# VHH binders against o23006, part 1

Scores and structures below are computed, not measured.

Target 1, 295 residues: o23006
Amino acid sequence: QMTGNFNCSGSTSTCQSLVGYSSKNATTLRNIQTLFAVKNLRSILGANNLPLNTSRDQRVNPNQVVRVPIHCSCSNGTGVSNRDIEYTIKKDDILSFVATEIFGGLVTYEKISEVNKIPDPNKIEIGQKFWIPLPCSCDKLNGEDVVHYAHVVKLGSSLGEIAAQFGTDNTTLAQLNGIIGDSQLLADKPLDVPLKACSSSVRKDSLDAPLLLSNNSYVFTANNCVKCTCDALKNWTLSCQSSSEIKPSNWQTCPPFSQCDGALLNASCRQPRDCVYAGYSNQTIFTTASPACPD
Structure headers, positions and changes below count from the first letter of each chain, unless a header shows other numbers; antibody chains aren't numbered by Kabat.
ipSAE, averaged over its two directions, is called F for ESMFold2-Fast, E for ESMFold2 and O for OpenDDE. V2 adds 0.75 times the mean of E and O to 0.25 times the DockQ between the complexes of E and O.
Where letters were taken out, [cut] stands.

## First folded at step 1 (VHH; framework vhh_etentamig_d1)

Design a1
Fold by ESMFold2-Fast, scan of step 1:
Structure a1 (fold): chain B 295 residues (1-295), chain A 121 residues (1-121)
Amino acid sequence: as target 1 above (295 residues)
Amino acid sequence: EVQLLESGGGLVQPGGSLRLSCAASGFTFSSYAMSWVRQAPGKGPEWVSGISGSGGSTYYADSVKGRFTISRDNSKNTLYLQMNSLRAEDTAVYYCAKDRYWSGYYDFDYRGQGTLVTVSS
């Protein structure tokens, strides 16, 4: 009963995806972080371009949409969130309530039943823990890297309105979701919306590959030694800088950025190319010449 | 209560300029991306321009790119749209819109009452 089909080719692919979450009641970032099993609050802060010092107890108003990053895994042609997101059944809970009210329509009770192999969804017990499989995808669109965003469709929305809101087009949105017209657009169901990602020089063999960020977001990578920001005004180019805002993880100290070849930076451009972040390994932070000329 | 109050509209000749303002209240203005949306007579709404909460990122519809400039003053809770080289097809009611996301792409949960811009000789 989902509007979007959330196709994901390459059944072994994994990536970071986004869901748009809203609650009918006022809540907090702490409650949302807990509900989606997000390990670090800064992942939510980065996805919503909120200041790094934003409190966990920051109020989220009713029907306010918060972008929540999820880990996506592709299996048998579809993408689904990993098993970290689970819900413990409470008194008077029914699976449809969990799906529509607690998880804001991002999942159906039928899908919860299917993945948890529940024989009868009406026979659930207090204290049972169920995996909540949120929709996602890792697929490129027309050869471009995108961040897939599970958008819960509002009653009365059209494909054209949603496409305009997210900077895409009707054909792309319809094709991605396997629909032909507005009549197939179901309210309170998730739609796969492709958000353009900033171009990245991160190597395929990097521990943070693929590093995909949508506009107006940031992430800390390379064991918190590098902050990356995506801004459409910087020609959709991922901007990464050394950071001391967060203490390093796994490393005692941040290794220095690898030096760029000065001759390579001056090659084939009117102006020298930028030396940009290219990923990291267990020992090194890599850099490379930007693939685009700055002129 | 979220309140958005647009001003600065009026009658202007083709090639002229207007500056629209939107006074915002009832929410933490600097935490939200803001947009300008217009609706021409007998047509559906068209997104025109957007700006991030910090003002560091701006976006424009192809129809207005190079002619319009969006800006904000977070100390005054005010959004602006500088409109240059106005054309007859820019005739519309212009709405200030609050993004539903804290900061991100435009998906509006609130619009003001609008200000009418008429481009005619």
Scores: ipSAE 0.000, ipTM 0.154, lowest interface PAE 16.6, mean pLDDT 83

Design a2
Fold by ESMFold2-Fast, scan of step 1:
Structure a2 (fold): chain B 295 residues (1-295), chain A 121 residues (1-121)
Amino acid sequence: as target 1 above (295 residues)
Amino acid sequence: EVQLLESGGGLVQPGGSLRLSCAASGFTFSRYAMSWVRQAPGKGPEWVSGISGSGGYTYYADSVKGRFTISRDNSKNTLYLQMNSLRAEDTAVYYCAKGYDWLSPEYFDYRGQGTLVTVSS
């Protein structure tokens, strides 16, 4: 496979990644949530900037792309989705159909066969469950955190067209994917696209570290006590607020935010710095002074 | 037969605003991503903005981010582009296009006359 080598060998071995999923047939958010073993519909809603009250039965039209968050793990130099994403073989299924039609080209039948150690991919049985190893990465790009997005290449696409669509450049896409030019782009195969992430103050020891969001997305973190949004129009700065919209998980009640040091808030600025979200532990929610001076 | 009809262009001073509309017919509008593409006099086409079929995902060229807002009304089969803080370099004929990948020749189709936006003092 030339398109999308999804190298994953940096210091970060696990992270959240994204895949761009589309179906040739109409479907629902419920079906997509089930297919990708996404525990909370909210994660899909946030990745697509959809209202929190969007029904799980919301129709998804043929060829409409839905961004699906997946849990990525790096091993032996490549990134792959965890084992929660499984497919149960149905009557008349063949692995190539599962790869190209069910999972929209995000995986190859060869890769499904390889990771499941299938001796003969033509001898699969109804009811067998196979791990679906979706491509991903946790690697930084030129020292910067990015959200890796597995984009399924459309027939006739060029590196320049894809770069323009996602706000990157030809050289970056080519180098990231280990290709030299457009002739190595394989239609209906995944390409690793680096989406710029909003800058955050989340600590390395936070339970949600690294917290990486691409433009026009949101996430609920700190056991649903904090809502974070990423908006390029706000200087690519992650905006996190205490939220009571969702019932806390693991905690009876949301703990209060740690108090920011008043001296840090006033340090080296004409106006006090903002007190921003810095992550959480099993006991508390952390805050820190924003690295930038306010207007 | 796919038909796209752009409207709302005109002469505006730098810093002004305009709202463009595109009336779509001949296909199931809500099933398709839509884009705005512009062509300045003597220049090649430039992709401006794109929106998914549901309206849930929007994308912008760096030259217009923060100034332009793409939206759609699927009940009216209409695509919109709200243009704020207009600059002389925004002067162009604006076309709406059916599809997500406007740069692919097989998906780019500026049907209709387009709508001329002139930003001049």
Scores: ipSAE 0.000, ipTM 0.102, lowest interface PAE 19.0, mean pLDDT 83

Design c1
Fold by ESMFold2-Fast, scan of step 1:
Structure c1 (fold): chain B 295 residues (1-295), chain A 120 residues (1-120)
Amino acid sequence: as target 1 above (295 residues)
Amino acid sequence: EVQLLESGGGLVQPGGSLRLSCAASGFTFSDYAMSWVRQAPGKGPEWVSGISGSGDSTYYADSVKGRFTISRDNSKNTLYLQMNSLRAEDTAVYYCAKDYEFWSGYEDYRGQGTLVTVSS
């Protein structure tokens, strides 16, 4: 059984979510990228605030946690990762080993068996491929967008310790996960942790909407033409700038940021507002006035 | 059996410098990212700085960037924080932390702490 419910039944049916992955054996970012079918190493680097030039062969130590972005889909009241995350059975593998050792406890063998319609979990064959349904959610928390993070509970942890670690509170964690107290925390099982997202000015009609980033992370958006960072010390405000660090995709060259209307920047503030990133289309990078006055 | 022992705290005047040390034992030091976290009286904990296991990548909170330098000596199992241009706002108990995440900001073990007081 899982520690958390990972309820996913809100109006948002798909989103990006995070899982905290650790291995009992030393590994590399390359192996983690492959295991989770992550197309761009940059998304792992951004989720972990690692330098853009970090090697794919960067060592990841036993029991070190790496945040892995996954594509989440809500179905029948719960969120699960898409079918891109598969495991091919190897010699001497059993489903419980795949769940606890290969995927670090992020999934149970019962759940793997259920979604793959396995008649007998003890009778698996080398070369069989199984979908690995990692837990996730797209639901808002108290009307606010959050980044859901599947945290594997350590033996001896308390709700208070986990809440303090991730900047939330005991009541929120307990309610979100459908538990009453610490006695229901299951070691080596995932818990749904809501990470506060930086506020953004990205338009609802933007191709990258909603753009949700947790503290100390970055993403490249607008066909790699824009780098966005989230830093709690900047009042949880998403910071997006034009970037030439990565070759543009789909575009030959990056279009310029649209000019902000001077009247809009001066509206209802003593000092002009900042002109900030507001998303993109197939032709344009949008901008708008920052919602906060610099006064 | 993880142990982290901080030292180097004390009273320093504004604009002064101080170097904190953290002696680590009970784990393979070079395999883990390390952080410095501080807690001022009456405030919650604030992450200050982080360093990768190899020492090649360093990260800083905006409040200390350009003033503090994190470093490590893996041959001595020791983490350092060089603090320059100290301000009254830097007054806090400073904790050495072993991260369980690959990057800085999240810890699985914290030392007892060392007090830094910045006053005239």
Scores: ipSAE 0.000, ipTM 0.194, lowest interface PAE 12.8, mean pLDDT 84

## First folded at step 4 (VHH; framework vhh_etentamig_d1)

Design e4
Fold by ESMFold2-Fast, scan of step 4:
Structure e4 (fold): chain B 295 residues (1-295), chain A 119 residues (1-119)
Amino acid sequence: as target 1 above (295 residues)
Amino acid sequence: EVQLLESGGGLVQPGGSLRLSCAASGFTFSSYYMSWVRQAPGKGPEWVSGISYSGGSTYYADSVKGRFTISRDNSKNTLYLQMNSLRAEDTAVYYCAKGRDYLSPYDYRGQGTLVTVSS
């Protein structure tokens, strides 16, 4: 039985990645947040483009897919979630149930057994804690940064259908996952899907670099002082605005945006260029002239 | 090379109807989710409607739901948008788009066809 090949061998050894989670039973955002050890509910809200005031007790229907951000680490050529994601064995649990029902097929019981060095997977005890190694990657695709998304394959899916759904192509999916065709797609197994990221003006020396967002998501950055959104219908350009919706972290108040260079704003365009977010440091928020001319 | 060629736009009075077509080439049309996206003068692009690779699932923006119908003919590599009960606010350039899913981005659109709703 096969899973997608989550290669992680590039120069970037840790990153943020996404998994698509669904439960056969109704659940809540609170339960999902706890299950995946997500420290801030806002990161789940942002990944799913949900309002900031969405209750953590909001119902998630059976089979509804929720995108969950995870911390990815590359080791020995593959990417796996960090050790924050653990499951404590409960009465009548077996590892296959934990893999297929609790974690929605994002991991196999064989992989749980392997990384936790379980001598006999049929001899587990109530109260034992096991690391859950969810698949991920930090690798660039053809030199470009992407957001890797662990997609659980639905029964009857084809590579072409999945590629079309996520805006990629059959060759890319096949090569990325180390498969040659639809016969190797197994229902309820994860597939590595590279999601296009919005183009960003964030500097390489910024504390949030690289800032990668997939379509229809948002994030709070610069100690909660800046909200960035990604929308494909806005020409795949990352849109960042100052925000007071969330109290700043680490800073008592949000610093003002740096003044843009007036010469750059007026360079080679019919109208002055926009001054856009370019990242942050421990003391300031950076701005730069947009690379694109306004109308 | 992906090519999308829209047609069927024109001037129509409020309450009228138009049918847009998009001829696709350079890719396996029957394997891709397709969308219609519009852009009104002075406004940003707005997603209008989407259709699954097989035509079994269709999706609509709230602004057009009940008035517009998306369809496709995979044997002819053609996408359609039937627009009924047109309003002045429907005035825009309409683009055919490849790879746009209800949950996922698109990365290519055609040259567009202008629809003007005016008395």
Scores: ipSAE 0.000, ipTM 0.109, lowest interface PAE 20.2, mean pLDDT 84

